# Ledger of designs, part 26: VH-VL binders against Cytochrome c-type protein SHP (shp)

Target 1, 112 residues: Cytochrome c-type protein SHP (shp), of Cereibacter sphaeroides (p81238)
Amino acid sequence: GDTSPAQLIAGYEAAAGAPADAERGRALFLSTQTGGKPDTPSCTTCHGADVTRAGQTRTGKEIAPLAPSATPDRFTDSARVEKWLGRNCNSVIGRDCTPGEKADLLAWLAAQ
Below, E stands for the ipSAE of ESMFold2; O stands for the ipSAE of OpenDDE; V2 stands for 0.75 times the mean of E and O plus 0.25 times the DockQ between their complexes.

## First folded at step 12 (VH-VL; framework fv_rolinsatamab)

Design j7 (from i5 with heavy chain S104G, light chain T53S Q55E; at its last look DockQ between E and O 0.89; V2 from the best seeds 0.00; counts 0 for: pae E 3.1 > 2)
Fold by OpenDDE, look of step 12:
Structure j7 (fold): chain C 112 residues (1-112), chain A 120 residues (1-120), chain B 107 residues (1-107)
Amino acid sequence: as target 1 above (112 residues)
Amino acid sequence: EVQLVQSGAEVKKPGSSVKVSCKASGYTFTSYYMHWVRQAPGQGLEWIGEINPKSGRTYYNQKFKDRATLTVDKSTSTAYMELSSLRSEDTAVYYCARGGYSSGWYFDYWGQGTLVTVSS
Amino acid sequence: DIQMTQSPSSVSASVGDRVTITCKASQGISSYVAWYQQKPGKSPKLLIYDASSLESGVPSRFSDSGSGTDFTLTISSLQPEDFATYFCQQYYRYPLTFGGGTKVEIK
């Protein structure tokens, strides 16, 4: 890929104007939201709470684990990551994630 | 019911320090960020900084980085804001405000405010 | 830092009037804007977040529109309890910043 988890996080931190907080990222990932689509109230809806394990879409399609420890090529394509975050943040939260939220999410995921 | 109850008004001399407390109740203290915002008389709102009560992580407005210190006591669900080297322009109502942890960095609950007056 | 320029600084209006408050960001901030109401001697109260989501318990006469740099808070029909000062706030980038406020006064 064209990037790495560390590089992506650094970019989002720069845009956010603050360092990432992996703990806040964890909280966001595990939270139940009401602003997005009713059938996707949480990131865990598809990915599960354990991101080292495979997830599943609402249509039953398997998703490779989000954790780089389990899926080494995760977060190595910048365009792909942006597309994923764009789609999923809107589905769960109901809006695009802020740069800081992206940084927090990736910081937590990359540590799994 | 979520409540943030702050300590009482303070009168300080220039060069001194002030420490304002904010006791939280009605929710899990460590599940939300705590922010501090001040408002000079007749003026707008100014963000001072934030603290993650769970981890103790802090981040400050650069303007206050060298003078403000945010802390928490998890055992009492209390947040503290200390501001040192006080000057007259620090005269303001200081608010603690609960911020989003899972999403959004806006403030859904506020303390009643603490007036800090700095005068010689 | 992102500056939030709020206008007008004050507006005189009557009950039933439509009131519009504008907030302009110094750079694009998508929809990461919140609006607050503050009455004299009281703490700010959250009205709207994400530039469209109404906080629980807030009357439907309050609405927000905009994206990018220009945001507008609208009170469709001003009520007696709406006379207060209103603030916008951005949370796209740290440091978090607020508008200068708009005082809605009785005409």
Scores: ipSAE 0.865, ipTM 0.949, lowest interface PAE 0.4, mean pLDDT 96
Fold by ESMFold2, look of step 12:
Structure j7 (fold): chain C 112 residues (1-112), chain A 120 residues (1-120), chain B 107 residues (1-107)
Amino acid sequence: as target 1 above (112 residues)
Amino acid sequence: EVQLVQSGAEVKKPGSSVKVSCKASGYTFTSYYMHWVRQAPGQGLEWIGEINPKSGRTYYNQKFKDRATLTVDKSTSTAYMELSSLRSEDTAVYYCARGGYSSGWYFDYWGQGTLVTVSS
Amino acid sequence: DIQMTQSPSSVSASVGDRVTITCKASQGISSYVAWYQQKPGKSPKLLIYDASSLESGVPSRFSDSGSGTDFTLTISSLQPEDFATYFCQQYYRYPLTFGGGTKVEIK
């Protein structure tokens, strides 16, 4: 794609004004939120807690693993990453993620 | 019930340091970031920095980076802020404040505040 | 740093009045603003977070609006217990910054 995980993380860190915290990103991914859609209270609803394994949409369609260790081309296409963040942040949290939340999420996911 | 209880008021001389404590109760201490904010008399609020209580990771407002040190003691659920090289303009009420761990960086619970007075 | 310019610095109003308080950010911050109430000698108390969510126990007479750079807090019908100083705070980027405050005085 047009980018790398490291380049995406650096861009979001610059927008946030601080380095990412991957542990905070892990916590966001695993958290249960109340602001989004009732049938998707967590990123793990579709992706599971083990991001090296395939997930499933609410309709039953398979989702390739999020972890680059299992799906090496993850986080190499900036448009796809923004679409994923937009869809998942709004479905789970009920709003767009801040630059800091994006940096944290990618810092954790890209290391998986 | 979430509570943040801070140490008592301090009077310090210029050039010295102060260490303010903040004991947390009523929630899982390592599941929320701790922030420190100060308020000079009759003035607004100023963010000093944050600490991840699980890992000890810190990030500071650049204004304070070389003088402020944030730490935690997980065994006592206590956060600490140390400010060195004190000046008269550091006279303020210092608050600990609980922030979101995973999302949102606003403060839902605050300590009662600790007045630090820097006087010759 | 993102500067938050809050106005007015103070306002005197009667019980039942509509009061509006404004904050202007020095750059676009989307909608990432929180509002706090602080009574004399007390710590700040969170009123509104996550764009429009009222904190638990906050009366519905409190609301906010705005996006980009211009934000308002509205008290639709001022009550005696609303005497306090109010602050906005942005959380779009570090460092986290606050407005200078608005003191609301009730006649």
Scores: ipSAE 0.431, ipTM 0.844, lowest interface PAE 3.1, mean pLDDT 89
ESMFold2 (binder alone), look of step 12: mean pLDDT 92; pTM 0.943

## First folded at step 13 (VH-VL; framework fv_rolinsatamab)

Design k1 (from j6 with heavy chain S104Y; at its last look DockQ between E and O 0.79; V2 from the best seeds 0.00; counts 0 for: pae E 3.6 > 2)
Fold by ESMFold2, look of step 13:
Structure k1 (fold): chain C 112 residues (1-112), chain A 120 residues (1-120), chain B 107 residues (1-107)
Amino acid sequence: as target 1 above (112 residues)
Amino acid sequence: EVQLVQSGAEVKKPGSSVKVSCKASGYTFTSYYMHWVRQAPGQGLEWIGEINPKSGRTYYNQKFKDRATLTVDKSTSTAYMELSSLRSEDTAVYYCARGAYSSYWYFDYWGQGTLVTVSS
Amino acid sequence: DIQMTQSPSSVSASVGDRVTITCKASQGISSYVAWYQQKPGKSPKLLIYDASTLQSGVPSRFSDSGSGTDFTLTISSLQPEDFATYFCQQYYRYPLTFGGGTKVEIK
């Protein structure tokens, strides 16, 4: 792709105006939300709590692991990452994620 | 019931330091960022910085980064803000405020405020 | 830094009036605005976040609208307990910044 996890995180940190907090990203990923779609209360609904393992769509079809340790090309395509963030943030939280939330999520996920 | 109880008012001379405490109760202290915000008399609000009480990670408004120090004591569920090299323009009410840990950067609970007066 | 310009600085109103307070951000901040109420001698109290979500216990007469740079807080029918100073706050990027405040006074 056109980027790296480090470059994406740096870009989101610059947009947020502060360094990411990966532990905050982990907490957000694992959290249960009520603002989004009822059938996706958490990022873990489709991706599971262990991001080194494959996830599933709501119909049971496999999603490759989010962790770069298991899927090395994760977070190397900026357009794909923005699309994933948009879909997941809106489905789970019911809004776009802030730049800070994006930085936090990627900082945690990219280290997995 | 969530409560943030701050230490009492302080009168300080220019060039000195102040350390304000904020004791939290009614929630899991390490699950929520603590922020510090000040309000000069008759004025608006100014964000000083934040601390993650779980890790001790801090981030400061650049205006204060050389003079402010945020710390926590997890065993007593207490946050602290120290401001050094005080000037008369630092006279303000200082608030601790709880922020969302996982999703939100707004402040849902505030301490009662601590007036710090800096005068010669 | 994102400047939040709040207007008016004060408004005189009667019980039952509709009151509108405006905040303008110096750059686009999507919908990431919170509103606070502060009574004299008290700490601020969160009213609304994400430009539409009322904090628990906040009456439905409070609402907000806006996205991008222009945001409003509306009190549809002013009550005696609503005479206070109101602040907007952006949480799109650091440093977190507040509007200068709007004092809602008894006419």
Scores: ipSAE 0.350, ipTM 0.815, lowest interface PAE 3.6, mean pLDDT 88
Fold by OpenDDE, look of step 13:
Structure k1 (fold): chain C 112 residues (1-112), chain A 120 residues (1-120), chain B 107 residues (1-107)
Amino acid sequence: as target 1 above (112 residues)
Amino acid sequence: EVQLVQSGAEVKKPGSSVKVSCKASGYTFTSYYMHWVRQAPGQGLEWIGEINPKSGRTYYNQKFKDRATLTVDKSTSTAYMELSSLRSEDTAVYYCARGAYSSYWYFDYWGQGTLVTVSS
Amino acid sequence: DIQMTQSPSSVSASVGDRVTITCKASQGISSYVAWYQQKPGKSPKLLIYDASTLQSGVPSRFSDSGSGTDFTLTISSLQPEDFATYFCQQYYRYPLTFGGGTKVEIK
């Protein structure tokens, strides 16, 4: 890929104007939201709470684990990550994620 | 019912320090960021900083990074804001404010405010 | 820092009037704007967030529009309880910043 988890996080931190908080990222990932689509109330809806395990889309398609420890090439393609965050943040939260939210999410996921 | 109850008004001399408390109730204290915002008389709002009550992680407005200290006491669900080297310009109402959800950056609940007056 | 320029600083209006308040961000902030109402001697009260979502309990006469740099709070028909000061706030980037406020006064 063209990037790394650390590089992505650094970029998002720069945009956010603050360092990432993995704990805040965890909280967001595990949270139940009401602003997005009814069938995707949480990131865990598809990915599960344990991101080292495979997830599943609402259509039943398997998703490789989000954790880089289980899927080494995760977060190595900047365009793909942006696409993923764009889609999923809107589905779950109901809007694009802020740079800070992206930094926090990736900081937590990268540590798994 | 979510409530944030702050300590009473303070009158301080220049150069001294003030510590304002904010007792939270009605929700899981460690699940939401606590922010501090001040408002000088007749002026707008100014963000001071944030704290993650669970981890103790803080982040400050650069304007206050050398003088403000945010802390929490999880056992009493109380947040504290200490401001040192007080100046007359620090005269303001200081608010604690809860992040709206999980640590979001808008504020759905506010303390009643604490007036801090700095004068010689 | 992102500056939020709010206008007007004050507006005189009558009950039933349509009131419009504007905030302009010094850079693009998508829709990460919240609006607050503050009455004398009271704490700010959240009205709208994400530039479109009405906080629970807030009357539907309050609405927000805009994205990027220009945002507008509208009170479609001013009620007696709406005379107050209103603030915008951005949360796209640290430090979090507020507009200067708009005092809605009785004409």
Scores: ipSAE 0.811, ipTM 0.927, lowest interface PAE 0.5, mean pLDDT 95
ESMFold2 (binder alone), look of step 13: mean pLDDT 91; pTM 0.935

Design k2 (from j6 with heavy chain S102D; at its last look DockQ between E and O 0.95; V2 from the best seeds 0.00; counts 0 for: pae E 2.8 > 2)
Fold by OpenDDE, look of step 13:
Structure k2 (fold): chain C 112 residues (1-112), chain A 120 residues (1-120), chain B 107 residues (1-107)
Amino acid sequence: as target 1 above (112 residues)
Amino acid sequence: EVQLVQSGAEVKKPGSSVKVSCKASGYTFTSYYMHWVRQAPGQGLEWIGEINPKSGRTYYNQKFKDRATLTVDKSTSTAYMELSSLRSEDTAVYYCARGAYDSSWYFDYWGQGTLVTVSS
Amino acid sequence: DIQMTQSPSSVSASVGDRVTITCKASQGISSYVAWYQQKPGKSPKLLIYDASTLQSGVPSRFSDSGSGTDFTLTISSLQPEDFATYFCQQYYRYPLTFGGGTKVEIK
């Protein structure tokens, strides 16, 4: 890949103008949202609460674990990460994630 | 019902410190960020800083980083803002405000405000 | 810091009037804007966030539009209880910043 979790987080922190908060990232990941698509009320809808385990799309297709500890190359492609966050933030929250939200989410996920 | 109840008005001398309290109720205190915002008389709003009551993590407006201290007491669901080295320009109404659930960066509930007057 | 330039600083209007308030960001902030209403001696009240989502309990005569750098709060038909000062706020980047405010006064 062209990047690393640490590099991605640093970039998002720079854009946000503040350090990431993994605890806030965790809260966002586990939260139930009403602004996105009805069938994706949470990040956990597809990925589960335990991100070290495999998840499933709404159609039943398996998704590799989000945690780098289980999927080492998960956050090593910057373009892929942006695409992923773009799609999933809109599906769950109903809008793009702010740089701060991206930083928080990755900070928590990278620690798993 | 979510409520944020702040301490009463303060009158301070230049160079002194003030500590304003904000007691939260009607929700899980540790689940939401607490922010502080001030408003000088007849002026706009100015963000001071934020605190995560669960972890104690803080982040400040650079303008206040050397003088403002945010803390919480989880046992009483109370947030505190201390501002030191007070000057006349610090005269303002100080608000605590809850960061909204979907985004901790806008504020869905506010305290009633605490007037801090700094004068010789 | 991201500056939020709000205009006008004040506007005189009558009940039933359409009122428009503008907020311009010094850089692109997507849709990460909130609007607040503040009455004298009271704390601000959240009206709209994400530049389009109406806060629960807020009348539908309030709406927001815009993205990038230009944002507009509209009161379609001003009511007596709407005379107040309104503020925009960005939360795209720290530090969080507010517009200077717009006072809606009785004509």
Scores: ipSAE 0.384, ipTM 0.835, lowest interface PAE 1.3, mean pLDDT 94
Fold by ESMFold2, look of step 13:
Parts: sequence; structure tokens; C-alpha cells
Structure k2 (fold): chain C 112 residues (1-112), chain A 120 residues (1-120), chain B 107 residues (1-107)
Amino acid sequence: as target 1 above (112 residues)
Amino acid sequence: EVQLVQSGAEVKKPGSSVKVSCKASGYTFTSYYMHWVRQAPGQGLEWIGEINPKSGRTYYNQKFKDRATLTVDKSTSTAYMELSSLRSEDTAVYYCARGAYDSSWYFDYWGQGTLVTVSS
Amino acid sequence: DIQMTQSPSSVSASVGDRVTITCKASQGISSYVAWYQQKPGKSPKLLIYDASTLQSGVPSRFSDSGSGTDFTLTISSLQPEDFATYFCQQYYRYPLTFGGGTKVEIK
């Protein structure tokens, strides 16, 4: 794609005004939320807790692993990443993610 | 119930340091960011910095970066803020404040505050 | 740094009045605003986050609106326990910053 994981993370860090915290990103990914849709209380609902393994949609369709170690082209297309963030943040949390949340999530996921 | 209990008021001379403690209870200490915020008498609120108790990551308001130090003791669920080279304009109530579960950048629980008075 | 300009600095009102407090950001911050209530001698208390979500135990007479740079907190029917100072806070980017506060007083 049009970008790299490092470029995306740096862009979100600049928007947030601070370096990412990958551990905060991990915690957010694994967390159970109540603000979003009842059938997606966590990012792990569709992606699982082990991001090196395939996930599935609410209708049972397979989702390729999120980890770049298993799916090498992850986080190399800025439009796809923004779409993924938009869908998942709204479904799980019930709102768009802040620049800081995006930076944290990507910093953790990109290292997987 | 979540509680944040801070150390007592302090009177300090200019040029000295102060270390304020914040004992957390009623939740998993390492799962939530801790922030420090101050309020000068009759004034608004000013963010000092944050610490991730799990990793020890800190980030500071640049105004305080060279004088503030945030630490935690995970074994006692206690956060600390140390401010050095104190000036009279540092006279304020200092609060610890817990970052919310779903977003670590606004504060759902606050300590009772610690008045630090700096005078010659 | 994102400056949050809050107005008015104080307002005198009677029980039952509708009170509106405004907060303006120096740049666009989407909807990432929280509101706090602080009574004399007490710590701030979170009222609203994510621009519209009430914290547990906060009465429904509190609401906010806005996006971008302009935000309002509204108390639809002021009650005796609502006399306090109110602060907005942005959490779009570091450093986290607060408005200067609005004191709501009995007329």
C-alpha cells in the first residue's frame, strides 16, 4: 500500500501529541466495553485474544490474522486502516477512537 | 469502591522539593493510568503529567518536564508526584486522578487533594 | 497546546432556571470533551464524557452538545445541589487542558 505501520503510528502520535503506549493499546484491544453494540463487547469478539490467529465476523466469516507476522501486509493501506478503526471503535466502544487510542492500538498490533 | 487517598498538606520553602503520595484502593491499580493535576487557589486546573502503573511509562506537560517526576509502587498501589525547585507560584492543591477505563484521558476518580504552600 | 476558553466566568441563577455554559477550543477537537463539577473544598467530579455520555449517578438534567470547537453544558432545570463550579476538559491531544471554570451561584 500507500504507507507503512511505522508511518501510520508516527502520524497518529503527531496528532495525539505524544509517543504511543503499546501496552495501553494491548489493554484497550483486550478490554470489555459497554458503550458499543451488545454483540461486540470487545475487539477480541471478532479477532480473538491471539492476533496471530484468524478471527471471524458476527456472521461467521473468517478474518485474516491482524498480526503482521501472520498477515504481512497489515497496516500498509491507510484507507483500510481508517475503515477498520472506524468500524471497530464504533462497534466496540460506541465512538470514534481518539488519535492517542489509534496510536496505541497500532503500536501494539504492528509489533505482533 | 474506588478511593484515592493523598498525603497531607505541606509547607515548603522556595528551592525545595515536595513528594505527594496517592494510595489507590478498590480497583486493579495497574489497569488504569494515573494523572496529576493542580489547582492554584481560586484558579482553574492544570495537567502535570501521567504514568502507566503497569509499564512505568510517563509523559509530562512540557511546563513541568524538568521539575516533575511521577513514580508508582505497585506493591502498595501508591502513586507519587515529586516537584522540585519549588517557587511561590507552585502553591496549589495537587490532585491525583485516575484515567477512565474506556479512555485514559479523562478522569473518573480524584484524590481529595494535597495543599502545597510555598513561601519564604 | 489547545486552549479551552470557557464562558461565562460566573452566572447567577434561580432554582428551576435553564443554565448554559460554553467552552471553545483553539482548534478542532472533534467531540473529545469532558465536563466536571466542583463544589467548594471538594475534588472535581466527572459529569459527562465523550461529549454526551453521562457518568453513572449524574442526573439527566445535565446534557452537552457541540463538536469541532464549540461546546455547551446545559442544566435544564437547576436544582439546589447544582450550585458549583463547572470545568470543561479536552482530551483530543496532549497536553490535556481545561477551561477556566464557570461558577454557578444562587440569584
Scores: ipSAE 0.455, ipTM 0.849, lowest interface PAE 2.8, mean pLDDT 90
ESMFold2 (binder alone), look of step 13: mean pLDDT 91; pTM 0.940

Design k3 (from j6 with heavy chain A100P; at its last look DockQ between E and O 0.79; V2 from the best seeds 0.00; counts 0 for: pae E 2.7 > 2)
Fold by ESMFold2, look of step 13:
Structure k3 (fold): chain C 112 residues (1-112), chain A 120 residues (1-120), chain B 107 residues (1-107)
Amino acid sequence: as target 1 above (112 residues)
Amino acid sequence: EVQLVQSGAEVKKPGSSVKVSCKASGYTFTSYYMHWVRQAPGQGLEWIGEINPKSGRTYYNQKFKDRATLTVDKSTSTAYMELSSLRSEDTAVYYCARGPYSSSWYFDYWGQGTLVTVSS
Amino acid sequence: DIQMTQSPSSVSASVGDRVTITCKASQGISSYVAWYQQKPGKSPKLLIYDASTLQSGVPSRFSDSGSGTDFTLTISSLQPEDFATYFCQQYYRYPLTFGGGTKVEIK
C-alpha cells in the first residue's frame, strides 16, 4: 500500500516525541485489561499470544497472522492500520491508543 | 500495598552531583515504569525522565538529558536518579513515581520525595 | 513541548461549593490528561486518568471533562479534605508536562 512498517513506526514516534519501545508494545499486546468490552479483555482474545498464527474473530472467522513473517504485507496500508488500532484499543482498553502506544505496538508486531 | 521509599534529604554545593534512591515494594518491580519528577519550592512539577525497569532503557526530558542518569537494580527493586553539575536552580523535592508499563504516562504511586538543596 | 496553562492559580471556597479548575493545552492532546491532588508537604496523588477514570478510592464528586485543548476538573461539593493544590498533566507526548497548579483554599 501507501506505506511501510518502518514509515508507520517513524510517524507514530514523531507524534509521541520519543523512540518506540517494542518490549513495552509486547507487554501491552499480551496484557489483560478491564476498561474495554468484557468479552475482549486482551488483544490475544482474537489474535492469540503467538502472532505468527492465525487468530479468530468472536464469531469464528479467521484473522490472518499479525506477524509480517507470516503475512508479509502487514502494516503497509495506513488506513487499515489506523482502523485495526482503533478497533483493538477501544475494544480492549476502552479508549484510543496514544501515539506512543501505537508506536510501541507496531515496533513489536513488525519485528515478528 | 504499594510503597516507594526514597533516600533522605541532601545538601549539595554547585557543581557536585546527587544520587537519590527509590526502593519499591508491594508490586512486581519490572511490571511498571519508574519516572522521576521534581518540584522546586513553591513551584510546579517537572518531569525528568523515565526508565523501563526490565530492560534499563531510559528516556529523558531534553532539559536534563546531559545531566540526569536513571538506573535500576532489579535485585533490590530500587531505582536511582543521579543529577550532575548541580546549580542553585536544581533545589527541589525529587519524586520517584510509578507509571503503567505502556506509553500512558500518568503516575499512580509516588515516593515521599527527597529534598535536594543546592547552595554555595 | 506542550504547555499546560492552568487557571485560576487559586480559588477561595467554602465546604459544599462547586469548584471548577481548567487547563488549556498549547496544542491538541485529544483526552490524554491526568489530574493530581497535592496537600502541603505531601506527594501528589492521582485522581483521574485515561480520559475520566477515577483512581481507586477517589470520591465520585471528582470529575473531569474536555477534549482537544480545554480540560476541566470539577469538585461537585467541596469537602474539608479537598482543600489542596490541584495539577493537570498531559501524557499525549514527551516530555510530560504539568499545569502550574490551582490552590483551593478555605474562604
Scores: ipSAE 0.485, ipTM 0.855, lowest interface PAE 2.7, mean pLDDT 90
Fold by OpenDDE, look of step 13:
Structure k3 (fold): chain C 112 residues (1-112), chain A 120 residues (1-120), chain B 107 residues (1-107)
Amino acid sequence: as target 1 above (112 residues)
Amino acid sequence: EVQLVQSGAEVKKPGSSVKVSCKASGYTFTSYYMHWVRQAPGQGLEWIGEINPKSGRTYYNQKFKDRATLTVDKSTSTAYMELSSLRSEDTAVYYCARGPYSSSWYFDYWGQGTLVTVSS
Amino acid sequence: DIQMTQSPSSVSASVGDRVTITCKASQGISSYVAWYQQKPGKSPKLLIYDASTLQSGVPSRFSDSGSGTDFTLTISSLQPEDFATYFCQQYYRYPLTFGGGTKVEIK
């Protein structure tokens, strides 16, 4: 890949103008949202609460664990991460994530 | 019912410090961020900083980073803002304001405000 | 810092009037804008967030529009209780910043 979790987080922090809060990222990941698509009320809907384990799409397709500890190449492709966050933030929250929200999410995920 | 009740008005001399309290009730204190915002007489709103009551993590407006200190007491669900080296320009109403914990950093509930007057 | 330039600073209007308030961000901030109402001697009250979500209990005559740098708060039919000062706020980037405010006064 062209990047690393640490590099991505640093970039998002720079854009946000503030350090990431992994605990806030955790809360966002686990939260139930009402602004997005009805069938994707949470990040956990597909990925589960334990991101070291495999998840499933709404169609039943398996998703590799989000945690870098379980999937080493996670968050190593900057374009792929942006695409992922763009799609999933809109599906769950109903809008794009702010740089700060991206930083928070990745800070928590990278620590798993 | 969500309530944020702040301490009373303060009159301070230049160079001194002030500590304003904000007691939260009607919700889980550690499930929301607490922000502080001030408003000088007849002026707009200025964000001071935020604190995560659960972790104690803080972040400040650069303008106040050397003078403002945010703290919380989880046992009493109370947030505190201390501002040191007061100057006349610090005369304002200071508000505590609740912010979402997960996303969208707006302020859905506000304290009634605390007037801090700095004068010689 | 992201500056939120709010206009007009004041507007005189009558009950039933359509009132429009604008905020311009110094850079693109997507839809990360909130609007507040403040009456004299009172704390601000949240009206709208995420540039379209109406806060619970807020009348439907309040709405907003815009994305990127230009945002608008609209009161479709001004009511007596709506005379107040209104503020926009961005939360795309820290520090969080507010517009200068618009005072809606009785004509």
Scores: ipSAE 0.849, ipTM 0.944, lowest interface PAE 0.5, mean pLDDT 96
ESMFold2 (binder alone), look of step 13: mean pLDDT 91; pTM 0.943

